# Ledger of designs, part 24: VH-VL binders against Ribosome-recycling factor (frr)

Target 1, 187 residues: Ribosome-recycling factor (frr), of Petrotoga mobilis (a9bjd6)
Amino acid sequence: MAKRSSYAKEAEEKMKKTLEHFEDELKKVRTGRPTTAIFEDIKVDYYGMPTPINQVATLSVGEERTVVITPWDKKMLEPIEKAINSSNFGFHAINDGNVVRVSFPNPTIEERRKLVKAIKEMLEETKVALRNIRRDDIKKVKEIKNEGSISEDEAKKFEEEIQEILKENEDEAEKIFQRKEKEIMES
Below, E stands for the ipSAE of ESMFold2; O stands for the ipSAE of OpenDDE; V2 stands for 0.75 times the mean of E and O plus 0.25 times the DockQ between their complexes.

## First folded at step 12 (VH-VL; framework fv_pozelimab)

Design y3 (from y1 with light chain A50D S53N; at its last look DockQ between E and O 0.57; V2 from the best seeds 0.00; counts 0 for: pae E 16.5 > 2)
Fold by OpenDDE, look of step 12:
Structure y3 (fold): chain C 187 residues (1-187), chain A 121 residues (1-121), chain B 107 residues (1-107)
Amino acid sequence: as target 1 above (187 residues)
Amino acid sequence: QVQLQESGPGLVKPSETLSLTCTVSGGSIRKYYWTWIRQPPGKGLEWIGYIYYTGDTDYNPSLKSRATISVDTSKNQFSLKLSSVTAADTAVYYCAKERYDWRSGTYFDYWGQGTLVTVSS
Amino acid sequence: AIQMTQSPSSLSASVGDRVTITCRASQDIRNYLGWYQQKPGKAPKLLIYDASNLQSGVPSRFAGRGSGTDFTLTISSLQPEDFATYYCLQDYKYPYTFGQGTKVEIK
């Protein structure tokens, strides 16, 4: 494969980060398997400051399809429990006086189908983000060309490279989606 | 903010095909599921079906044999066709955006204003 | 299809009254229930989703409760703008189905 231009490489790096983000977000989507990732976006009141749970507690996968949240300060047990139960995630948190336990029940087939719908939307958002990167980077190439820094032929080449990179990353996004879909439907 | 607008003939003859289009603005039609819902005058609401930009559709079994929902991504529109209409198909027809987030359940967050379709000879 | 049964079909109430509407599903729908308000000549407006979550911008006097098969919408203190028809919607399984509606009228 011909060495890609620096402009193309920059685009590739941005797109890869986008895919990484997509994959990370998908990890938060529950499939019935306990995961700590889902709690990354939940904040608790820590002495007057909204603070992510993972910054005030240790999270681990427990027995019987649960996540166990062990606060560093026991005073945070109730706030954590409340934060989770008040969240729209539909999880039930129980404070046992030492830890907060969150149960992960198996989703029904109907729920699984809904989750697939959700990740489809996420996929589309990711694709949009990838295309935006392409747009912006191609625009940059054109600007540089107009400035006389690169030739018309070089610009065309770089644009083609960026387009190819987009295709590759879109394909990868689709594969990531398909794997998650399978996980959701078969777990 | 997503906006939806129904359009189509307000009058359809019996046995003909009802045809409506929903135009989506303020957002891409590719991102969400899109739904048709109808309401006969003075009656309740009936879910007709949905479509995704990929062509994935599902219909109410009560209407499945007669209903066809399609999408035109180039125009940012989706449409409903209902064949062999009768007086029972007289209703206000709504298009809506079906939203599901993995953090929340499914709901219809945006609706068109609705369009009355009367089936009459 | 899952049948949703609302009760009552209609009720008369005064401003300031507590109003309770019930929706029953023919099968377990977990918390996949929404409440919608509809005024004459207007599209339905989402009030509650996932049985108990208040939609943004909806007054706190509205509250949804329940899971499984039995659900309730409560208006703690009825306001003049609350006179409308209310519908429950199950979004657990296709086809989605609405309750028959509850018309809240002024006494």
Scores: ipSAE 0.659, ipTM 0.876, lowest interface PAE 0.7, mean pLDDT 93
Fold by ESMFold2, look of step 12:
Structure y3 (fold): chain C 187 residues (1-187), chain A 121 residues (1-121), chain B 107 residues (1-107)
Amino acid sequence: as target 1 above (187 residues)
Amino acid sequence: QVQLQESGPGLVKPSETLSLTCTVSGGSIRKYYWTWIRQPPGKGLEWIGYIYYTGDTDYNPSLKSRATISVDTSKNQFSLKLSSVTAADTAVYYCAKERYDWRSGTYFDYWGQGTLVTVSS
Amino acid sequence: AIQMTQSPSSLSASVGDRVTITCRASQDIRNYLGWYQQKPGKAPKLLIYDASNLQSGVPSRFAGRGSGTDFTLTISSLQPEDFATYYCLQDYKYPYTFGQGTKVEIK
């Protein structure tokens, strides 16, 4: 049980989901470290059906700056190679007859700065979403005060709780951003 | 959602400072990156520089010594000053909204209508 | 700075033709390339970002391809409203630079 009113708990739950979304989107941001996660959204033609790569192949991180894609059916080697090379993710894939190997270039300083710029935009969008949640829940508190269901003192307490939760979540969003920024610039 | 409008003098004398303002409506200036781009009459486009409200700026090296981009968050506006202008600075000046996405790169999704600035004695 | 070279500088084509415009970068820019359409007296309009992604509201007859140094914009079936000048833009490295433009005229 939280120390806070039901209105504060509702705001906290919605803000937690908003931060989870922000963190999930940051996972997709390229760094100088190869990862298999960036390929999981790429689809290939599997017997006429658009199919995610991870449903037709095993993806693993290989030697420095490579990802190794091992299809269970060797007939999928060429479709996978083509799907990756045609993607807008800037990859270079080589098919050796057994696996598809993907080389990742190391991001330049310019590319790293662009990534930081992008995640700063994502942070600001996250802060807007957090503030909208506060506004919505404060409106609910005002409505029940006007209906007489709570006192003016109770309404003030609930609004203060919602504001504190907003500050906590804005602070956490900033920490998440700073950790990712450091990872990008130092990788 | 976002709309941009350039404003400022249409005529500037050589050696003086060109000053333009972009007014942003339908969104907060503190959400995105804001950019100036110019186009001399009958010629191509030239990127000038950008600003983010925290003071992060960068400029085309060809203009860096003369260009200053600033922001006024209370008016939801950003501005360009270009000092020591010559006839070569005659152009249509555009303000634009810039967004960088790690999957999608940088793109200018909203532009102002543009304002012609003529440098003439 | 990275130089962007478009070809041709102008072309004339008939309604229904397939039109291809080429953009070449002076160095590898990976996929950091956009295509913009500008009609006379108007601001540029984004068509394609990140070399191949179609902007919302842009007709599917427009397609971008390429990576590295060589890029193309293709209009699969030219329409009368496609009369315009087209620019590529690299956004890989500051300063961002545009190609010189390709003017498309309808015969």
Scores: ipSAE 0.000, ipTM 0.464, lowest interface PAE 16.5, mean pLDDT 84
ESMFold2 (binder alone), look of step 12: mean pLDDT 91; pTM 0.928

Design y4 (from y1 with light chain S52D; at its last look DockQ between E and O 0.52; V2 from the best seeds 0.00; counts 0 for: pae E 5.5 > 2)
Fold by ESMFold2, look of step 12:
Structure y4 (fold): chain C 187 residues (1-187), chain A 121 residues (1-121), chain B 107 residues (1-107)
Amino acid sequence: as target 1 above (187 residues)
Amino acid sequence: QVQLQESGPGLVKPSETLSLTCTVSGGSIRKYYWTWIRQPPGKGLEWIGYIYYTGDTDYNPSLKSRATISVDTSKNQFSLKLSSVTAADTAVYYCAKERYDWRSGTYFDYWGQGTLVTVSS
Amino acid sequence: AIQMTQSPSSLSASVGDRVTITCRASQDIRNYLGWYQQKPGKAPKLLIYAADSLQSGVPSRFAGRGSGTDFTLTISSLQPEDFATYYCLQDYKYPYTFGQGTKVEIK
């Protein structure tokens, strides 16, 4: 019980991957609060090579819901501005001769409620995926039992472990959701 | 393909409760928001309210005191009850699937064919 | 509640005409507006969502524009099958509300 069976470990690995996917999808749900992380990996032409913006500039959160991008070399201002505006992220970048500023929208209460509604749906889809993993892995354990590779007692133990793993991962999915909900409503 | 079908009595007496059921096929009721919308004959559309299968609901304030939307996940159905009806509640009632896309907003992509409910003595 | 006002309430046009229907919201609803087509005896059908996004399977002669309080639906070359009533819907804030409809009649 301290160390899970190979079948329970397989279920755990699949469920953790499912949670990682859920968390990655939540990152795409924007709150409108300024963050530098979105821009750090946008590539800009630097001496003929595509280079992440964070390798040629300092990014910081500025006033009026902006991200301020301060390049080491001022001749990178125009390439950075163009890279952001062409990136299909829907941002508006302004070059003032010293920095590039990117404005973030400020969602209304109604827009925040819509975002929470969307992540509730994503949470429920994640729970379905977790339950499908349990179903499939329990079926696999039963097949191995019927082949005689494990005893009935071992199969029951493995099924109980899979059920515990499901509960743990459902609880973690709820925690991930609650953190994002709070971020959306309080950003 | 998701399909929605309204069912229920076509005639309801004044002061009674109108009760309709929407049966969902080709998809799970546990995935989307589910909505009732009505249209009095020859008039425009009125949003009544929605339900999510976990019990999350909201209603048009004009109907909130009389309307109840419920879900039965075992039958893949959701229902509308409207109490204390009058002739003003005569309408075609539609159930609809609400899809929310965080970038594109809310839209009703699938509708039932509608059922006429007449409120008359 | 947010009031949605459509204009005109009805219009007549010939096949091939450009038809424009307007929808005005009583407050800023950003781009949270949909356009629906309803043919006689049928349920409404989604044409446009998010003010300007064309629903899959809808002909490209339909176009939505606008943001804030003023929105339009344009049919660039009216076809016989476009005879219908058109509704706008704001989905910004509960209660969601429809415009009163615009009936398009083919001359």
Scores: ipSAE 0.099, ipTM 0.631, lowest interface PAE 5.5, mean pLDDT 86
Fold by OpenDDE, look of step 12:
Structure y4 (fold): chain C 187 residues (1-187), chain A 121 residues (1-121), chain B 107 residues (1-107)
Amino acid sequence: as target 1 above (187 residues)
Amino acid sequence: QVQLQESGPGLVKPSETLSLTCTVSGGSIRKYYWTWIRQPPGKGLEWIGYIYYTGDTDYNPSLKSRATISVDTSKNQFSLKLSSVTAADTAVYYCAKERYDWRSGTYFDYWGQGTLVTVSS
Amino acid sequence: AIQMTQSPSSLSASVGDRVTITCRASQDIRNYLGWYQQKPGKAPKLLIYAADSLQSGVPSRFAGRGSGTDFTLTISSLQPEDFATYYCLQDYKYPYTFGQGTKVEIK
C-alpha cells in the first residue's frame, strides 16, 4: 500500500475516533450481561449538583448478573437508587444500606429486537459522522489546491485516499454493528 | 424538526389499490423507522406497518396480504399501497416516525396531519 | 396480536376534576406502553411513553402508571384543553395495537 498523505492520515485519525466513540456507546446498550457503562449517563443529585454516578461511587460487576454501586458517601445510597429506578432503563436497583445493587435480567426476544433498532440508529449516526469528516477534509484539500500549495494531481490523489479511508471505516462500522447485533440477539 | 406530509388520492374505487406517499422533511428518511397508521371515521387507530430505509418491513397481519410499504431514499419518501380496497378501508391515514431509544423506549413522536381516503363507487 | 382494553369508552367530567383512564393488555407488555391524546381533526399527540415517562412539553397534570398488564393515565386536574380522546398503545410486540380510546367530554 502506498504511503498515505498527511491529509488522508488526518482524516483516518478522526474517523477512527468516531468509530471508537460508536463502540463505546454500544457498550452502554445493555444485553443480558451486566455492564457498568450503562450508568455513565445517569446523574444523581450530589448536594444540589447533578453529578454522574461514576463520580460519586465505584461501580463493579457483581454476582448473579448484577452491578454493585458503592458510593463514596453513604448518604448517596438513596439518591443513587432513586436515580437508577427512575432512569427508565428498566433496571431494578436495591439499596442494602451499604451498596446499591442493580439487577440485569435477560431481555425478552421482543426487547432484543428493540435494542437492535436502537443500535441501527446509532450505526446510521456514525456513518453520517464519518461522511461529514470526509466532506470536511476533502474541502480542505480543495482549498489547499486552490491556494497553490498542491497540484491538481496531488489533490485528486488525496481525495481518493480519503474516499478509500471512508470506505474502510464504514465497513468497520458495519462489522462493529453486526457483532453487537449478534451479541444482543444471541446472548 | 422532522415534518411528515401525506399525499395521494382521497377517493378510491372498490377493488382498486389505495396509494399514499409520505414526504419527510427536516430530516433524513434514514436512521428511523417509518410507520403507517389509519383511523376509520369515528373509530380507533390501527397500526398498518413500518419500513426502514434498508427495505426492512413488517405489517399488521390483518393487512399483510394487501399492504405494501416502500421507501425512496432519493426523494426522502415512503409509501403505502393497499390493494383490493373495500368500504372498510375508508379512513384517515397517518404516516408517523417511530423512534426507539434504549434510554426512553419506543414511541411515535412525529405524525403527519393525516389524509382521508374514501372508498366509494 | 396483543389486545388492549381501554376503560371507560367515554366519560364526562368538569374542569378541575381528577380523571383516570385504564388500559389492560392481554399479556405482559412490561412498560412498553404509550398514551396519546387526539383532538378532532388532528393527529394523535404523544403524552406518555414507557408507561410513566412524561413527554417533553406535556403538563405535569398528566401521569402514567403501571407495568405488566394494567396501566393508568391520570389527569390530576382537568383543564379545558384536555377534552379529547385518549388512546393507549402497546409497543412491546408487533403488531402494535391501540386501545379503543376514551373520549373525555365536558359535563
Scores: ipSAE 0.604, ipTM 0.844, lowest interface PAE 0.7, mean pLDDT 93
ESMFold2 (binder alone), look of step 12: mean pLDDT 92; pTM 0.930

Design y5 (from y1 with heavy chain D58E; at its last look DockQ between E and O 0.72; V2 from the best seeds 0.00; counts 0 for: pae E 6.1 > 2)
Fold by OpenDDE, look of step 12:
Structure y5 (fold): chain C 187 residues (1-187), chain A 121 residues (1-121), chain B 107 residues (1-107)
Amino acid sequence: as target 1 above (187 residues)
Amino acid sequence: QVQLQESGPGLVKPSETLSLTCTVSGGSIRKYYWTWIRQPPGKGLEWIGYIYYTGDTEYNPSLKSRATISVDTSKNQFSLKLSSVTAADTAVYYCAKERYDWRSGTYFDYWGQGTLVTVSS
Amino acid sequence: AIQMTQSPSSLSASVGDRVTITCRASQDIRNYLGWYQQKPGKAPKLLIYAASSLQSGVPSRFAGRGSGTDFTLTISSLQPEDFATYYCLQDYKYPYTFGQGTKVEIK
């Protein structure tokens, strides 16, 4: 395999980060399994400041399809409970005086299908992001060419490499999606 | 901001096929689910069906397989065909964007203005 | 198909009144319910999604409650612009189905 150009490698790195982000976001999508990742975007009022839950508490997967949230300050029990119950995630949080327990009910087949719809949208957004990277990086190559820093042949080669990298990452995005879809439908 | 606009004949003869197109602007047709909804004059709303850019569709069983929804990604449009129409198919037809967010659920946040289709001889 | 039954079909109210509209599903639809407002000659407008989530830009006087089979839309203090027809929509299962609507008229 011919060594890819530095421009192509840069594009590849950006696209890989995009895929990583996609995968991380998918981890937040609930399935039949409890996960702490869902709470990463939930903020609580920490003495007047919106603060992510994971910065004020320890989260762990508990028994009976629950997540247990142990605040570092017990004063945060109520704020955490309220934040989760108001998040529209469909979870039910209970404050037992020591920890907040969040129940993860097993999604119905209808709910699973809806989740698949959601991740399809996420997939598309990811693909758009990948294509934008391609666009921007190809534009950069063209600019450099016009400046006389690289030849026409080199520019063409680099563009082709970036296109190939896009294809690879799009394919990977699809695979990631398929795995998650399977998880949603079968978990 | 996404905008939707219905277009097509406002008059269709009985037994013919109703054909409408929804043009989407301000966003890619690939991102969301696109839906047709109708409302007979002075009556309630009826969900017809949706399409995704991949061709995935769902239809209301009440339409008895008369409805066909298609998508043209190149034109950023999706269409509705309703065959063998009768007076009962007279309605304002809306196209809408359906979105499901796993945090917020499903909703129709953008609608076309609607287009009246009258079935008459 | 899931049947959605709204009540009442119509009501008369005055500005400032508290208005409550109910929607009952023929089966458990969890929180997969939306409320829409429709004015004459206009497309429906989303007010509430996921049974109780207020759509951005919608006044706080609108509130949705309920889960399972029984849902309510409440307008705490009716304003002149609120006279319209309201519809509930279940999006739990295909086909999606609307309630028959509730027309809120001026007394």
Scores: ipSAE 0.602, ipTM 0.845, lowest interface PAE 0.8, mean pLDDT 93
Fold by ESMFold2, look of step 12:
Parts: structure tokens; C-alpha cells; sequence
Structure y5 (fold): chain C 187 residues (1-187), chain A 121 residues (1-121), chain B 107 residues (1-107)
């Protein structure tokens, strides 16, 4: 039925966005390998405008577990250093007059365990969000049934499909978590 | 805002088992790490251990042979049992919410009010 | 276990004074150090986490500094409500351990 398709599609779209958010937050979690991805959310003052660092500099993995940020205009060295040192990531950037260098030390085993604890919390929050979406969409289906717009059998089928969509997305959330956990522990 | 409340007997006889429950409200027990900490009268704080709702635990080695932390997700509670108690186990027992932030470490942002457990014969 | 040693064990100060409390770890704990305030009959309250980060709602007169093995808590201008016992906590390695406490008293 048209309403069935609408509810199933709505639930699936909301849950997919929830998983995308979870995956985006996991990208910010440090691993044992240097990566430029952690800087994607950092913006620098470029002539009065917040501008992503990668639009004013080249980011590369350097020697000794560092990320090297080479601005095209040396006048941007100090703004880039300031933006990184002011970020919520707590990095200490070193400006040597040619590049900005940020060190990426290896996490200890204790630190890796703490990182896994943190992403377990993120996973559980994601599961709660998924279940809230199911609850809300099942409520809509029951309201439509009570109004007489769909039959009892149609409502039951829509609820079963919403439950299946939830299970699929919870399974995907678990897979996303396991991939990140492996990356943290084995990098 | 998460709230924690300790409950259990305030008097325990030597050699028996101390049993405490922490009731969590304003949040789900399936979200954080849950910790027991104690403070003997006039002395400092001692970390006992934690539990995650999946059953993952860690214990202070000084108490590991006698301590058991458990969780009941249906009641939104976690518990401490400490066997073979002596007078040295007399303390105020706190439950606390442990949270890890990968950039800022572990911190105990919410604590119960504490409950005094006296071990005497 | 990692031993945490606080100094001094107690101090007397007047309202408005600058107070510094130190905490030394028996091994490198990076920045995994918290500071807690405890008043008699009450549970500890978090002030500082990650050695230097101020917990939400804590006055800016509290400041944490240090890394590795040596850490300090400074109260830049002591207020009447700051008379309490202060504890450091290392959360680097199990078992987590507290310092023995520093009691800040009215002079």
C-alpha cells in the first residue's frame, strides 16, 4: 500500500542517516596510524572567512608519525597553527616557519582500551536512536489503523517491516563498530 | 541528568557478605561504565571496580578475590558484593558514573550520596 | 599500582589567597589526571579532568597544570566555598588510584 511504502522508506532513511552520523563521529577517534582525516572539521580564518584547512594547504603524512601541513601561502602558517591549537582535539602544533607539524604518537595499550570503551558508548547511543525511530514510526502506523485508513492486517505487516529495518540497521551499526574497534586495536 | 542512589544494609557482621545496590535514574544503565568507590572513615578514596552492562568488569587487585560487581538492566541497577568482610571494610561506599572521552580520559561526573557500611560483631 | 602523592597534606589560607596543591605520580600517566573536591559528608565533585580541562560549571579560578608525573591544582583567589579536601585521581592504568588528599582550611 502507498502508506506502507511511505512508512518503510521514512524509517529506513532516518536510520541510514543515524548510521552515517555514527560513522562520521567514529572518523574523529584516534587510531595508531597518522591520518589527515582528523583535520577535516577544522577551519582556519582565511581573510576573515572560516575555510577548511585542506583548501589553503596540502596535508600529508610525514616522518616520525606526523602530519605535515604545508600552506600555499606562508602567511597562513600562524592562522593554521592557531586553529589546530584551539581545536577540541587538544593537539599541539609546531610552526617551523615552513610548515605546521602535528605529532601522532602511538596510543599505548591502555589508551587503545579507553578508545574502545568510548566507541562502545557511541554504539549504544546509536542503537537508542534507531529504536526511537522504530517507536515513532510504529506509533504512526497504529494511529492510521485506529483512524480506519488501513486494516489490522496491513498495520501488522507495516510494523513487522519496520522491525526488520531496525534489525538490519542494528546489525550494520555493530559491523561499523567492529571495523573501528579492529582499527584501533591493530593499528 | 543521571542520578545514582546507593542502598543496602548499614551493618554487616564479620565474615559475612556486604551487598549494595545502586539505582540509576535519569538515564539508561546500558550507556556508561558503572563504578564502586569506597572511603574508610577519616581516610582517602579507594577505587573498587567497574562494570559495563555487557558484563565487562575490572577490579582493584586488592579486592578482586572477594568483590563481585553485577548489573540488572531490567531494573536499571548495578550491585556490589564483597565477601568475607572484616572491620577494615567499614567505609562509605559510593557508586559513580564513569565516562571516557577519548581526548580527555576518564572522569566520574555523577556520584551517589554514599552509604556507610559498618562491619562489627 | 601507580602511587599518587599529594602535597601538602593540609594548608591554612585566607579568603583571596592563591593556593597551589601538587600531585606526583610514581610513573608517567600522560595527562590522565583528575582533580576532585570533597566537603564533609558529601560525595566528591569533579573540578578538572585531563590534567587541565575545566569541568562545566566549575569557576575559572580553578586551574590544572602538568603532565607526566607532576601536576598542580591552583585556586587563584580562594573563596569561602573552596574550603574543602581536594583529591587527585590517576585514570591512566588500573587500578585507578587517588592521592591521599589535601585539606584546605580557613586561617
Amino acid sequence: as target 1 above (187 residues)
Amino acid sequence: QVQLQESGPGLVKPSETLSLTCTVSGGSIRKYYWTWIRQPPGKGLEWIGYIYYTGDTEYNPSLKSRATISVDTSKNQFSLKLSSVTAADTAVYYCAKERYDWRSGTYFDYWGQGTLVTVSS
Amino acid sequence: AIQMTQSPSSLSASVGDRVTITCRASQDIRNYLGWYQQKPGKAPKLLIYAASSLQSGVPSRFAGRGSGTDFTLTISSLQPEDFATYYCLQDYKYPYTFGQGTKVEIK
Scores: ipSAE 0.128, ipTM 0.652, lowest interface PAE 6.1, mean pLDDT 85
ESMFold2 (binder alone), look of step 12: mean pLDDT 92; pTM 0.937

Design y6 (from y1 with light chain D28G N31D; at its last look DockQ between E and O 0.02; V2 from the best seeds 0.00; counts 0 for: pae E 19.5 > 2, placed apart)
Fold by OpenDDE, look of step 12:
Structure y6 (fold): chain C 187 residues (1-187), chain A 121 residues (1-121), chain B 107 residues (1-107)
Amino acid sequence: as target 1 above (187 residues)
Amino acid sequence: QVQLQESGPGLVKPSETLSLTCTVSGGSIRKYYWTWIRQPPGKGLEWIGYIYYTGDTDYNPSLKSRATISVDTSKNQFSLKLSSVTAADTAVYYCAKERYDWRSGTYFDYWGQGTLVTVSS
Amino acid sequence: AIQMTQSPSSLSASVGDRVTITCRASQGIRDYLGWYQQKPGKAPKLLIYAASSLQSGVPSRFAGRGSGTDFTLTISSLQPEDFATYYCLQDYKYPYTFGQGTKVEIK
């Protein structure tokens, strides 16, 4: 494969970051598998300041399909428990005086189907983001061409490269989605 | 902000096909599930079915044999066809956006104003 | 299909009254239950989702409770704008099904 232009590489880097974000967000989606990622967006009151749980506690996957949250300060046990139970995630947190435990029951088939709907939306958003990157970067190439910095032939080549990169990343996004869908439906 | 608007004939003869279109504005018809719901005059609400932009659909079993929901992504619209209508199909028909968030669950957050369809000879 | 049974079908109340509406599902639907308000000539408006989550912009006098098969909508202090018909909706399983509605009217 011919070496891609610097413009194409820039687009590729942006798109890869977009996919990385997509994958990270998918990790937060609840499945039958206990995960600490789902708690990343939950904030607790830490001495008057809303603070992410992972900045006040250690999270780990425990036994019996649970996540164990060990606060660095025992005073945070109750706030953590309260924050999780009020988060609308449908989790039940239990404070045993030392740690907060969150159970991860197996979702029903109906719940699994709903989760698939959610990740479909996420996939679509990701695709939109990828296309926007393409649009912006192609626009940039055209502007540079108009300034006389590159030839018409070079511009065409760079645009084609960006299009190819988009296709590759869209395909990758689809694969990531399919993998997660399978996880949701079969876990 | 997403807006929905129902359109179509307000009068349909018995045995004919009811046809309605929902135009979506303020957002892409992609990404979300789109739903038809109806309400006979003075009665409750009935879920008809949904469609996703990929063509994925499901229907209320009570209407499955007669209902067809389609989507036109180029026009940002989705439609309902209900065949072999009777007086029982007289209702206000709503299109709605079905939202699911894995953090908050599912709900219908946006509705059209509804359009009355009367089945009469 | 899951049957949703609301009670009562109608009730008369005065401003300031506490109003409670119940919805029962024919089978367990966990917390996949929404409450909608509908005024004459208007589309339903979402009040509560996930059984107990208050939709943004909805007054705090509205509260949803319950899980499994039994659910309640409570209006702690009825306001003039609250006179309407209320519907529960299960979104646990297709086909989605509504309760028959509860009309809250002025006493």
Scores: ipSAE 0.521, ipTM 0.811, lowest interface PAE 0.9, mean pLDDT 93
Fold by ESMFold2, look of step 12:
Structure y6 (fold): chain C 187 residues (1-187), chain A 121 residues (1-121), chain B 107 residues (1-107)
Amino acid sequence: as target 1 above (187 residues)
Amino acid sequence: QVQLQESGPGLVKPSETLSLTCTVSGGSIRKYYWTWIRQPPGKGLEWIGYIYYTGDTDYNPSLKSRATISVDTSKNQFSLKLSSVTAADTAVYYCAKERYDWRSGTYFDYWGQGTLVTVSS
Amino acid sequence: AIQMTQSPSSLSASVGDRVTITCRASQGIRDYLGWYQQKPGKAPKLLIYAASSLQSGVPSRFAGRGSGTDFTLTISSLQPEDFATYYCLQDYKYPYTFGQGTKVEIK
């Protein structure tokens, strides 16, 4: 385990936060597996007010790759069905008189490749963010050296530590991407 | 000083595969990014894609379905294959070395002299 | 992909003139911009990296400025060897993209 200087600690913390953001973005990339997250931001007319669907219904994952939406009041079945069918997602909701069901078809190979392309673009943005952190923190080390607070040899050592941290975080970003890619291609 | 030299057929028939090799001399191909860029006669430059010496690649979306870049570290070479070519693929093809500067990022400081590939029946 | 738009597409100038070429990015690229010079029949040559840093061996009459989306290359006193086509390149995000070029011609 390599020990890090105090100057490199700031870079490492920023880069870890950047990776956490990347992981959070990846969780929002929808696969062919049923999730309720897609529908929670859809609003329905509730007594004249646009209301988030999860405030008037329970959303659950049902059988056969469905999301089941169970309103607390059955009068909301038709408004919920209409709101989902009118959404930009293009899903088709079926109201059976008790619940609203939305089916999640298995994505084709081409649809899966499109999703992988999208997360590859997120990986590229993450790598740019990591590079920017390195550049900013190396710049700070150079400024401290020019002010006389550290020697040339110390500055070089700290810059090398920042480069090592970048490599570690780039490797981890790639592993995160590969795990999500596998999930997409196998689901 | 690193030197790059493109080689391959100067004439390719439509629908066939264009194949070029870049030979790196005066330095090692390892630990660097290596890039193909093309320029149709009288037109601007188009970035094709890169390869890292370990095999990691990325491509311009406009060419990704047809382009493959590969590396042979034992020969100190990297290569471009472009399938299903048409007259629109007629261009001067350059290989280039990515230079990293810790201050400012990435740019191409060493280029091959370029090789014209003509796609004609 | 990030679109790079150069202006003008061509210009005519005399030796000794001050020449300014503009490059605009379709999104912010900080200072990840290079300027390249290309003479007929030759590979491009790096002039400026990081928007404003002069490459080794490039005359000081070349200057780059800008950050974000708007960049300029200025040649303070045009020399006979400067008649060429100039390209900007963003190296902020893959795919790397060039501007369409600016041809500087003798008047």
Scores: ipSAE 0.000, ipTM 0.420, lowest interface PAE 19.5, mean pLDDT 83
ESMFold2 (binder alone), look of step 12: mean pLDDT 92; pTM 0.934

